VH-VL binders against Gonadal protein gdl (gdl). Designs and how they scored, part 10

Target 1, 194 residues: Gonadal protein gdl (gdl), of Drosophila melanogaster (Fruit fly) (p22468)
Amino acid sequence: MADIPATSEGSANTSEAVVEYQQPTPEFLQRKIYFLVDQLRTYHSELPENLQTRISYDLLTELANCVLNDGIFVIVKALMELQHETERHLIKIRMQAENEYEIEVAEWRSKIKDPEELRHILGLMKIKHTKKLHESDTKIIEILDQKVNDQQSTLQKAGVPGFYVTENPKEIKIQMFLLDFILRLSRLKYEPGK

## First folded at step 2 (VH-VL)

Design r2 (framework fv_roconkibart)
Fold by ESMFold2-Fast, scan of step 2:
Formats: sequence, C-alpha cells, structure tokens
Structure r2 (fold): chain C 194 residues (1-194), chain A 118 residues (1-118), chain B 112 residues (1-112)
Amino acid sequence: as target 1 above (194 residues)
Amino acid sequence: QVQLVQSGAEVKKPGASVKVSCKASGYTFTSYAMNWMRQAPGQGLEWMGWINTNTGNPTYADKFQGRVTFTLDTSISTAYMELSRLRSDDTAVYYCARDWLGYYFDYWGQGTLVTVSS
Amino acid sequence: DVVMTQSPLSLPVTLGQPASISCRSSQSLVYSDGNTYLHWYLQKPGQSPQLLIYKVSNRDSGVPDRFSGSGSGTDFTLKISRVEAEDVGVYYCMQGTHWPYTFGQGTKLEIK
C-alpha cells in the first residue's frame, strides 16, 4: 500500500484519491475486483436455475481475477471474431449451393416442355442436391467441432478458469456462458465517480 | 469446506517480534484477499490491513505502518502477519479473515492469542 | 478515519422479544459505484466473529430471517424479530467504503 497522507475531516473520498496514481494502487485493484465480481454475480443470477448450480461463486471470483489482465479480453475477442468469421463463411457456402440449385431448376423448367420428363429430371436434381447439402452440412459440423476444440485449448493454455477440452454438450454450454460473461465484462469501464 | 487455520498462542517480551500464520483450505487461495484484525482483551475489533493473494501486494492501516508486514506462501496457501517491536498494548487475539467477493469477511480463522509481558 | 458509533452498548433482552441495534457513521458509506458497504457481524462468547448481514440488508447464507438490516447513508439498524438463546454475543457493524476499514465498538446482547 502506498503511503497515504494523514486523513482529515475535509479529505477526499478514498476511491477518488487512488485514481490520482499513475500505476494501479492496491486499493484501486481491490475496488475493481469488487466491481467485476458484483457484475458477474448479476450475470449468474440471470442464468436458468439448473445452470446456476453448475457455475460456482468460486469460479466467478477466479474469472474476475483472471480478467484484470486486459490480454485475456484481447484473446477472447479474437477467438470470438474468428469463430464468427468461420460461421459466416460456412453459411455463405451453403447459401451459394442453394442458390445454384434454384438457378439450375429454373433452367430446366425453361428448357423441358414435356411435363413428365421435367418431373423426372427435377426429381433427380432434388436427390442430387439433398446429397450435396448433406455432405456440406457434415463438413460444416466437422469444421465447427474443430474450432470449438481449438478455442477450448487456447483458453485453457491462457489460464482462463473453467476452460478445458471436452465433447460433453452440457460442459460446452457452460463454457459458452462463461465466454458471454467475459465479453460482457469487456464492454464495461470501471470508473470511480461515473 | 472453507477453513482458515491459524498458528498457536505466543508469549513474547517487549521489543520482540511475532509471526502468525493463517493456512487456507477448501477454496482457491489466490481468488480472495486476506485481511488481518486484532482484538485486545475486553475490547472491540480493529482492522490492521489486507494482502492481495493474487499479486502479493499488502495494504497496512496507518497505525501499524512500519511495524507490521504481511507475506504469503502461495505454494502452501498460507498468509503471514509479522508484528515487530512488540509492546504490552499489542496483547490481543489476532484474526485472519477471507475477503469474500472483495467487500466483507465471510470466513475467519480461529484466532491467535499473542501475550506481550515482561 | 470513519468513526462507527453503536447504540446501545449493552442490550439485555427477554427471550422471544425483539431487539434493535443502531449504527451511525461519521461519513456517508455510499461508494461511488452506488453500493453501501455496511456489514454486521456477531461474535459469540469464545468464538471468532461471523458474518450476519452484508451491504446493509443482505443476509449471509444460513442466517435466520428473524435478522434484518436497514438504513442508508450514515444511519443503519440491525433488528432481531424474536431473540433466541443462540443470539447471545457481541454485535459489530463495520464499514468497508473508506480505507481503513472500521468497526463499531460493539453491542453486547444478553438474555435477562
């Protein structure tokens, strides 16, 4: 603790005094942790009852201490943006396949005049398209599963509490809520006297 | 189960130093600050300061600045309070307490009686 | 330093009757974040203090609902609706808004 001048009846509030220092004081960091934990407890209270029992207050306190390092916010934001970019790309690929199918159907409708022949051709195209979408969806799932594993591994290596590689859907769901908590905290500014 | 277990009673002469330990179990030691209080016989509670268990940075109440030192041994989840240049009016029960969520003390050690007598 | 003043210092109560303890601070305990860091502790004979109420009115886990806290700014009250034998001890208010943390002088509750 930095030496603080003798307190008098007219002295400033302690929280105001600590922000005068260029480097974080123990008082400032303690109050910031108070703020972060209080925010996390609010987020926790918004969870479904069954999930509240799975996320302990010990874990929330560890998380608050972890995010005092701004580097954690940078890592989480980078991983989330990479995840969103991957998802957007995969959605575009699937949408393109659907669009190409509709164009091909329209072409055959304009080209074939016999109703029975057209029905037969469109039936074959539908089977072909369904198979193509199934193969595409399988690849999309594989890519997303790999990205989830990469994210879990990266966060575990960064020392973020509650993160580890797992295929259990319930555990993955808990980790997704923890990520949301971190992202929500990253949007907040701790400013005494705000 | 959260527990804070303190070292045993001490009898010291004026001018000596005393070092009280507080061993934590049942939770992640570095997630909670550790505070130190004392209570002289028949008197109320007096806050001495705290230590951030994650950074190791201590904060001392002005009355004790220069005589008290807070330290940690994170490998054994233990906090220490060393009070030097003991006086007869330092006779008290000394407590460690966990700073739950950063604004109150939810678990306290059992207390360590330090008697300073000539 | 913020001075915490409790009243009464000695509180003899008949079993089953209500009890009330006042705590006043020399400065406002409202922190810049809007929270009021006023807490109540009970020290039973021969034991360490234990948390009863935090941030004015929140009961700690396992604390009976016969205990209630209220107040704002500089004036706070702890109430026990029906005193039980296990409630005997010294009650302390504490402020965590300003450094250093300070305690009231304590209120000793005894059964008549």
Scores: ipSAE 0.000, ipTM 0.447, lowest interface PAE 18.8, mean pLDDT 81

Design r3 (framework fv_roconkibart)
Fold by ESMFold2-Fast, scan of step 2:
Structure r3 (fold): chain C 194 residues (1-194), chain A 126 residues (1-126), chain B 112 residues (1-112)
Amino acid sequence: as target 1 above (194 residues)
Amino acid sequence: QVQLVQSGAEVKKPGASVKVSCKASGYTFTSYAMNWMRQAPGQGLEWMGWINTNTGNPTYADKFQGRVTFTLDTSISTAYMELSRLRSDDTAVYYCARGSPELWELFYQLGYFDYWGQGTLVTVSS
Amino acid sequence: DVVMTQSPLSLPVTLGQPASISCRSSQSLVYSDGNTYLHWYLQKPGQSPQLLIYKVSNRDSGVPDRFSGSGSGTDFTLKISRVEAEDVGVYYCMQGTHWPYTFGQGTKLEIK
């Protein structure tokens, strides 16, 4: 931002503020886009080769242009935090099922003295546990699919290039990396003159 | 370019502990799980467990539960594996490896290991 | 634990000839999402393992097209259409469907 030094009056109480934040110049926006594209190219180079061929230079340029609007960073950060909370919760549920199984096994070992009776009970517990994990995993996939769908819809509505509703795993992986790119960009300050 | 660089070889006595580091570069550290494997001389590969680099939550194979600890330092993109109460049969090359981002964070445990560290030889002798 | 069995354990081959490695699992490797988490790795002498094939048949980046994977359920095969000198090493299959992850015992490919 460039203010005109000579526009300041004297009194803050009795005069209208003459100092105003100047709109970014086309030159400033051009430099910022080049900076963002250069950062995105660096991130792109870290991807597996098969994913690098799926993300074009044009897409990176469109993405750079899109994130000139700082509001996009707010949206992405909120979605990623919500996703992280959801994933932590689902991981905890699955780990808890494993822990409960181990506790139940230990309880039966302490309670049942007959080796043959214990063997039979532990066999039943194992069958029960594997069935529970299979059913749980199916439900977890459905929850994650719905979560991804919601994120895709939100980002598409926000005008973020590369985001659209899809169930194609390769396309979802690309979108995951694009989200990470945006998050990394959100941590950077652009100050080209210093 | 993706690279996993591990700490150097260690020689330890039985009963001691060892801590191996694995420094990642060329990718976003928190977007991929980190797995640990070992290979005794002339033997096959054995999976020890994984750590979720985003949450810091470790999962250990039963054989190592209670003796191994996985930790992270995300500020330097480094994962650590500490194995305690070392025995002679813990002599092995220890590897870190990057897990696939398949099926998001939850399902890294179903993935594959696309990049491996160079390995760290840990020798346990009396 | 899921037991992974490879055959043969030792595979002497002539340069330019095809090679085939079998991998069998004690349980189905099909996950509830319909995917099969069977992967193949190559460990060259003195080097760390490297990924060749993931999810049965998908070739990793930079892996030559002379490598191919196939199979379903519990029975899997890795094929090399024309063996080259750089293919020498130990090949491992791995399952990622069930915890803990388990590897086959390895197949040592050597040039005769």
Scores: ipSAE 0.000, ipTM 0.445, lowest interface PAE 13.9, mean pLDDT 81

Design r4 (framework fv_roconkibart)
Fold by ESMFold2-Fast, scan of step 2:
Structure r4 (fold): chain C 194 residues (1-194), chain A 121 residues (1-121), chain B 112 residues (1-112)
Amino acid sequence: as target 1 above (194 residues)
Amino acid sequence: QVQLVQSGAEVKKPGASVKVSCKASGYTFTSYAMNWMRQAPGQGLEWMGWINTNTGNPTYADKFQGRVTFTLDTSISTAYMELSRLRSDDTAVYYCAREYYDILTGYFDYWGQGTLVTVSS
Amino acid sequence: DVVMTQSPLSLPVTLGQPASISCRSSQSLVYSDGNTYLHWYLQKPGQSPQLLIYKVSNRDSGVPDRFSGSGSGTDFTLKISRVEAEDVGVYYCMQGTHWPYTFGQGTKLEIK
């Protein structure tokens, strides 16, 4: 059960009573940290056994303390929204390249009547399209890698435990699970018993 | 005045179960975790696990998993520890203790008086 | 699990003399936040344990200043500057840095 705040006090501490309503009490913070740790331990138990050994309970406790501050949820949500928008934009770029190719193919088929000449031209265009897709794909990979690095750096600077810049796929996978944990916690409303 | 008052001594036969209670007073029960420890005669302290008094979620030490159950009755500020399939080596004094959690760590600032559980045939 | 080792296991002392108890951990108790979660408890004969010192060197409310804690990393010491009759009992160190929590085996302080 949640503590009931002071109701009415006309004695010497009226200013302190007002201020106490505005800040989390030590009792509230203690209840909230225990709640967060329990939730994180539940999420941890759902991990593959190989990953359970790589994410310590000490790390989960640090993470719980970190997200006790509301600002961390705001930062993580903003980063995830930005990542989603970036991914959609990159998918659109690749789709546009493919669509432009189909349009060009249709244009040449309408202009060239000789079958042999058309086959030669379409063959050259296929080579150009393949090169363009390769260049687009490498640029997309570069942008995604940079975004991952930016997110790692931002979370590290914000003091979120377990985040640091790395290109190691196994370490990135661990960080992805930690992000999922934070997002799951952000969807839960901590309500002490009524 | 913070107090933890435990139920009285129990004598059980091997294979039976025992349920020990720990009633808290003098503080907001759901603001602090409750831990359980035991001490066999002439031996040291052994941590058994803890329960989140706000959510009711228990965590058990590996040695006791499958035999121990922690529960709460928040309406009377009471925590319970039930140990099943008792053996002679379960003879011990069982303690509840309040954990003060200082964000990243905890320590036991108040302890119950202890409940002696004797298992003999 | 982190193993906590105390020495000596038995400590006979004369009233008014100083006493010192050692506690050693199998792993560093320094947490990522820079704090060290090593605590000391006293169990007087026939009583439940009581908190003496938390986080290496902080005395719990009501604990006399003759008790002091020190140490870092893996090596910790509890000192009593002048032993009194009421100090008789078993002293336990406990680590809270790593899960699960673990206790030392205890040091029994007796008057000679």
Scores: ipSAE 0.000, ipTM 0.462, lowest interface PAE 18.5, mean pLDDT 82

Design r5 (framework fv_roconkibart)
Fold by ESMFold2-Fast, scan of step 2:
Structure r5 (fold): chain C 194 residues (1-194), chain A 120 residues (1-120), chain B 112 residues (1-112)
Amino acid sequence: as target 1 above (194 residues)
Amino acid sequence: QVQLVQSGAEVKKPGASVKVSCKASGYTFTSYAMNWMRQAPGQGLEWMGWINTNTGNPTYADKFQGRVTFTLDTSISTAYMELSRLRSDDTAVYYCARDLEYYGSWFDYWGQGTLVTVSS
Amino acid sequence: DVVMTQSPLSLPVTLGQPASISCRSSQSLVYSDGNTYLHWYLQKPGQSPQLLIYKVSNRDSGVPDRFSGSGSGTDFTLKISRVEAEDVGVYYCMQGTYWPYTFGQGTKLEIK
């Protein structure tokens, strides 16, 4: 519990206490919530038919209320940046394996002049490359599964509605769309009267 | 609403190339890998490969390496499969299907299929 | 390549009766992460394949509980506790453990 404020019960903005003198009006917050819900309803309309029935308007309303706390956007952006960095790193590993394969293929083409011998050697190289990619993919799957688990856990602890640890692909898919919704909302600037 | 909409049926002569499109809608295109499969008339399913929609990196099954090319146009959420040097045994229904970016996941939503007929 | 063998290839069943399809792999499908990437698909006449079961025994969303998957290592089974008319089609097992991904030959389920 001590981690949300250094003291006291929880989500009171102890680090933002000074900002209370510049607080938005209740009218502003209410309009902002209506704006956020309206945006989420638009995003919801773009969902697959099966997912539209699984993501309720109540959930969207709770999500809108949750993201009134700008800290949620910070958490989601940090998580997505970490995920993208991890994905880029894993893809780079696979791409390096592919580049090494192409270099080896080119070397064999320059060394072996007999077409039949070359074809046989390239066949063996392809088998070796496929095995190497499979070994790489094993590690990639393990890392990605762990990252999804970490992401779900972090968002659940942050109180984001719809997030919990699950290995069910349909539930993960729903959470991925909810993350996309939050990211889209984070890119919007809400102004009074909009 | 998730939709994977493929281009229409094509009739090609041996030696020609065919390019099949798969337009995704209703979800974030770059969050799912795209796999390609084919099915000859009255035959079973054959996996051709996949493409990472975030990076554009394709992976091809050995049987198709050198004849198939997977590409993307992320601006219109569309994946393409081009098969070259067509022969009669390439006559098949070609499918695209989405997958999570996990390199072993299952294909949970498929396009309607594109019949490619190769005849002289 | 991993060879996937289905049995039977043709399965005539009476409505309301149980049905069972076997799938065997030429090598163990247990991945280094401890998961077994064996999946089942149904292709109804004139339609694209649809996912039924993933990772041996997990039903996809919306799949009735009359469908169940079981097995381990190299031997897997798809069971339908009571066949309905809408279950007609070709069933395929698929392995996602090894490159390239491979499918079984397919089992055609027909009402007799």
Scores: ipSAE 0.000, ipTM 0.409, lowest interface PAE 21.6, mean pLDDT 81

Design r6 (framework fv_roconkibart)
Fold by ESMFold2-Fast, scan of step 2:
Structure r6 (fold): chain C 194 residues (1-194), chain A 123 residues (1-123), chain B 112 residues (1-112)
Amino acid sequence: as target 1 above (194 residues)
Amino acid sequence: QVQLVQSGAEVKKPGASVKVSCKASGYTFTSYAMNWMRQAPGQGLEWMGWINTNTGNPTYADKFQGRVTFTLDTSISTAYMELSRLRSDDTAVYYCARVEYWLTGDYEYFDYWGQGTLVTVSS
Amino acid sequence: DVVMTQSPLSLPVTLGQPASISCRSSQSLVYSDGNTYLHWYLQKPGQSPQLLIYKVSNRDSGVPDRFSGSGSGTDFTLKISRVEAEDVGVYYCMQGTHWPYTFGQGTKLEIK
């Protein structure tokens, strides 16, 4: 997508502003597709042997065509940012629970002077904390599963090949690699050889 | 108008290397991938691999991986195939051929071939 | 790799008679776009291969209408309605659906 000339867009109030830019040539798009397919085949070669057979070259070709639309990169980046924010928030929640537990332990140690009684109380508190962490982890997994489902649905609706709603871990793993391929492509700058 | 012109016949000893050239004309060199095939005397066609004319990245058929090298000189629209550690069973006519990589699927065949380069490996 | 099997491997024919060559693939050659990337090439004695038929049934420019291709899935046929002297050579089927590209063994058409 190189060399779109600046428009004579003037002041914001100009309703008759002329917008001039050139569309990419067919030759430019062909070279870009070739470049994208080549990049994807390189990424494919880095996959574990068992996954190379799960991701066909046909799928890579369809994916290359799909990402000719730069809007796909915008969608993928937005989804990843939302996911990272959600994960960061969930990590903070778990860390807070762990910190609160340590504070409670310290308080009990300061209050109870009998070693045997203290050991008994701390044992009960550890059981309670373990149960709380298990419940928290279950909720975190549920939230992450829903987020994955939402991502799959969004990418399927956007027409990205290889994406569909599934709970099969092997299929999710394949989709994660496809998502990584798209992200890697989004960081590349296509410049025709000169 | 479209032409692929290959270098002349070569005779090599076992263990030597050979480098075959394929010069393209009459079209935009970087719009087509260049493929390499070979044909032993009296035998069929065998695909060796292809090279991306935009990036210069080669892809080799498994059988030839480690012995063959595809390169380009885009300034003169020429592709090269170098085969090393030659054996008598590498005696063959080597061909270059172009393929259009357009995603619409109408162009996944070899429409133009070079004239072939006979490589004879003998002691 | 996709295995391409041709039959017969040797085809003697008299001038003006029809000829038929079969090509079978070990896997379906239908691509996700609905196209079948099965192509036929002719290699005349002492020459490089030349494209005859692409995508099962489409004649390349300049190819006479006596040549026709047909088939689907894994079974394909190349027919010559009336063989002429210039048709002598080795015919190869090739698949472009799956990487790596693979060719059949070749069918040698000769006139008695």
Scores: ipSAE 0.000, ipTM 0.418, lowest interface PAE 21.1, mean pLDDT 81

Design r7 (framework fv_roconkibart)
Fold by ESMFold2-Fast, scan of step 2:
Structure r7 (fold): chain C 194 residues (1-194), chain A 118 residues (1-118), chain B 112 residues (1-112)
Amino acid sequence: as target 1 above (194 residues)
Amino acid sequence: QVQLVQSGAEVKKPGASVKVSCKASGYTFTSYAMNWMRQAPGQGLEWMGWINTNTGNPTYADKFQGRVTFTLDTSISTAYMELSRLRSDDTAVYYCAREGYYDSFDYWGQGTLVTVSS
Amino acid sequence: DVVMTQSPLSLPVTLGQPASISCRSSQSLVYSFGETYLHWYLQKPGQSPQLLIYKVSNRDSGVPDRFSGSGSGTDFTLKISRVEAEDVGVYYCMQGTHWPYTFGQGTKLEIK
């Protein structure tokens, strides 16, 4: 059978309601940038000295300008949610392996009455289980590394300063802090009051 | 298998310069920072600085600023440490080490003994 | 600079006995996100240092479970539940929280 096409509902405004539209002024945007830079400098001051030297004030200014586009906050939040979902999934896989092992151990305990034979069999099962967990952990690390790579690529394509694909732990650490800075900024409301 | 292989022992006179190499294999060279440490005879470990293998940007500990230079040759996965204006108290075993997660040093070179004597 | 102080400097131990090494920092080693970048290294006689424990309590790959690390803030401990012959060497704590990175002065573990 033919598939039912997805419904896409939209409607034009059918009444002449008063629509308030506020276009950001250059003055508003400049004040907002000053606010964002000031917040970023505060975050920067909390970093250990070795990281402070790697994150320049010029980079913070570029980052502030970038996040004037609130779409960046949407992208960052979506990436973090995807990462958390992936991590939860990987934890469930590992828990399933552990649960299967416990079930098999309980089954052997109920079948084998000889203590020495049981000890031998359980020892072999423990070795096999440990090897399976190590193999699983290796795959988990590879998946997480790939997710970091995808995240770096996505943010680089979005034009976020300081993001690029790298496996260097020092650079990844810097990017993690920049990501945290963006998330902290996303929780703030800027109002052009005094 | 990850391996860092350093150049051989050197004997230098005060005022000379020494250049130690550290050749990496078994991993993507530009993905991990390289750190340099030294150890004087019977003494503890002292951090000298690090170099970003992706960008080539070095960072030096204050004690060595102006006398040490870190460089790279990425085509042969090799890092270099050059120490100039040598003094007798620069006599030490010099180590390169790969910076792993959490600013820890997960793999170390075998060490290069530099002896400075008049 | 952060000063790292180890105690004792010399630790003679009988095979099979437990051993404990203390490391204290002049400043808190707590990093952003609550992480603590305190690491332990072992330098066996005539060899390069090797990573033993990272981030206070995490064993590096291949490190036996008889090694354990603990501590918080400025006070840290490395414990060996049963000393084996292969454990002989100098143990160093290191902080990676503050620049420049600094090491403790080292603790020499030797068999009686």
Scores: ipSAE 0.000, ipTM 0.425, lowest interface PAE 19.6, mean pLDDT 82

Design r8 (framework fv_roconkibart)
Fold by ESMFold2-Fast, scan of step 2:
Structure r8 (fold): chain C 194 residues (1-194), chain A 121 residues (1-121), chain B 112 residues (1-112)
Amino acid sequence: as target 1 above (194 residues)
Amino acid sequence: QVQLVQSGAEVKKPGASVKVSCKASGYTFTDYYMNWMRQAPGQGLEWMGWINPNSGGTTYADKFQGRVTFTLDTSISTAYMELSRLRSDDTAVYYCARDYDFWSGYYFDYWGQGTLVTVSS
Amino acid sequence: DVVMTQSPLSLPVTLGQPASISCRSSQSLLHSSGYNYLHWYLQKPGQSPQLLIYLGSNRASGVPDRFSGSGSGTDFTLKISRVEAEDVGVYYCMQALQTPYTFGQGTKLEIK
């Protein structure tokens, strides 16, 4: 394994930063895998009973070994980033529609003095907005479903255990939990003695 | 309309446990993560963790790991935060808040009214 | 953990005047999607926090257009173009790029 730079210590603006370089030992890696397996077992214990049966402890151990390679976290984050990049455009369109609706509502509230007339106008605007939002949401769901296939394929090719192309909602749900496990592990810091 | 309604104020002695509830209405409870925060008197906000009501999966901030437990009762759309081995510095207002969704950017669009927990001898 | 630093911590403002609050993060909050995972909340006296700005610059539903968020990476600003009486409270920035989610110390806005 390549040397892992240690964390710089102290304030960047006021104190001397100390940088250490650490080479992982077999003992360190073994202890880290035990830590990762323990975390995954905790996540597993929180799953619904039917999903606990579908996700074996052998799979969790394989997953822990897989994520010892930092490259897997990079791949998962890159896939999430690519998905969010696509979703950014879709969300932006939806958010602009919401914003325009709120602005128009506020404008009518300031202009119309008659409560009955205002209620009628706002009702019409609500109907128009709801239709536009529903059409947008339908398109977003279709695009996101297609993205699931791409994620499954990429993770399978990367050798991540538990990932494969499937249209089965039950299997997709299992993979979503496994993806959540990987993301949660990517946010953890392993410290000696924990 | 979306509402998060929390249980009432609690007074506890050091070493006791407290369990705060957060009842959701106006949306599909299992579709949104529930986050827990606290705020000591006159202090800022501190994130404690989240629970996924669809799976029961949780993430706890390291400071609370081992002392806090998030649970849920999906039949009544209620999330719970239990904090054990209470200390005087656990005196705070505890909040639940809805996380918009997994893909959105993890911002809290609706908050409960808060539950004051006072720990005193 | 990502450290969030707000300035000023106390902000006395005259009604109708502009106000500006700074928020800095110890690391970049810019995601590859182009979004900054930085959100602003307002806590009015005796109330729960409420969402003001999400993803750096987007106003939450019902938030007046006098509120605006700007910035990218590690340096963010919340601006109020003309302060109203109902704007009194404590403003918090929050990063949601990674867990644990962390808040700034808070900025208390008071009318002079």
Scores: ipSAE 0.000, ipTM 0.433, lowest interface PAE 18.6, mean pLDDT 81

Design r9 (framework fv_roconkibart)
Fold by ESMFold2-Fast, scan of step 2:
Structure r9 (fold): chain C 194 residues (1-194), chain A 125 residues (1-125), chain B 112 residues (1-112)
Amino acid sequence: as target 1 above (194 residues)
Amino acid sequence: QVQLVQSGAEVKKPGASVKVSCKASGYTFTDYYMNWMRQAPGQGLEWMGWINPNSGGTTYADKFQGRVTFTLDTSISTAYMELSRLRSDDTAVYYCARDSYEELWEYLTGYFDYWGQGTLVTVSS
Amino acid sequence: DVVMTQSPLSLPVTLGQPASISCRSSQSLLHSSGYNYLHWYLQKPGQSPQLLIYLGSNRASGVPDRFSGSGSGTDFTLKISRVEAEDVGVYYCMQALQTPYTFGQGTKLEIK
């Protein structure tokens, strides 16, 4: 149990063999892997103890090897950007629904002069709005769940260790921490000799 | 009551394939990884790999990679282990066992809390 | 792969006396969390293996208190304080720190 299932596919370091300029030496890659593993071990030590137990050193080593391919960082960053855009879009939709409700309420207040009649109409409008918000929130959750599944599938296909499609909240939490580790590594620049 | 029930004994000729089933009950099948082990007569236990029933993701020990396939039928809470191109040295009792991935409280890591009864596979000409 | 080595491989013991089994790993099984990813199983004659001890020292449900596990890193011990007839079988240690999970060779406990 200390190890979560990972898709282990060879990220083609051989793609660098066909570029016109210099490719990394075996010594450079060995030092970089050591650096990445050391960083991952530091991140790992910061986890809650129950999660430390579920993320093995073998998985961290596989993850370090995987991110030697800079393309993995590009994929992860693109997925996070799309997630943020989707979240902003969904928030805007919900806010527009709330704004439309307020406009409708204001319109009724201007048209109806009788206080008792107005109270009755606004009560019906509030019930209708509450139901619409609940339905909208349910749809938003479904969209976000689908996005999580899409991200899990994309990362699994890319050969990122520890990623697979799951609805288990405990497994999703572990994957969220692994994703954070990758993002932290993407912000670091490996300098030879440091 | 957690229970893993395996299919019955099989006798196969060299070159054939065998498919062993492991039917789970008493828990949510998709919440726990299923591991497969084998034990040749008079020998020790050998880990073959595991399958994640949520994703269908698998890990195989190198010795078996290319010959073994783990699959699932979640509608009947059953895991399968298929071993192809059988040789006489594949004669063994094959076990399924539940990995305790679901239990996070006690810092649980990769122990097998429930085992199937075992399936004897005999490969002889 | 992590290699697991048990000793002794054969353990004749007098009924009511203590017994001790050693398990050594080629790599440390101590995780940064403070837990050792080492588990012990008992296989009684004609039966499936059953979990005895997990994470180095924790007794599995239904396991008598005469069984105890100890050790850290690369050296582990399973102890039975007073051997009973029902304790006969083969004992296995297993590491689960890394895949592939690996077992020791087994220790056969017999009454003499």
Scores: ipSAE 0.000, ipTM 0.421, lowest interface PAE 20.0, mean pLDDT 81

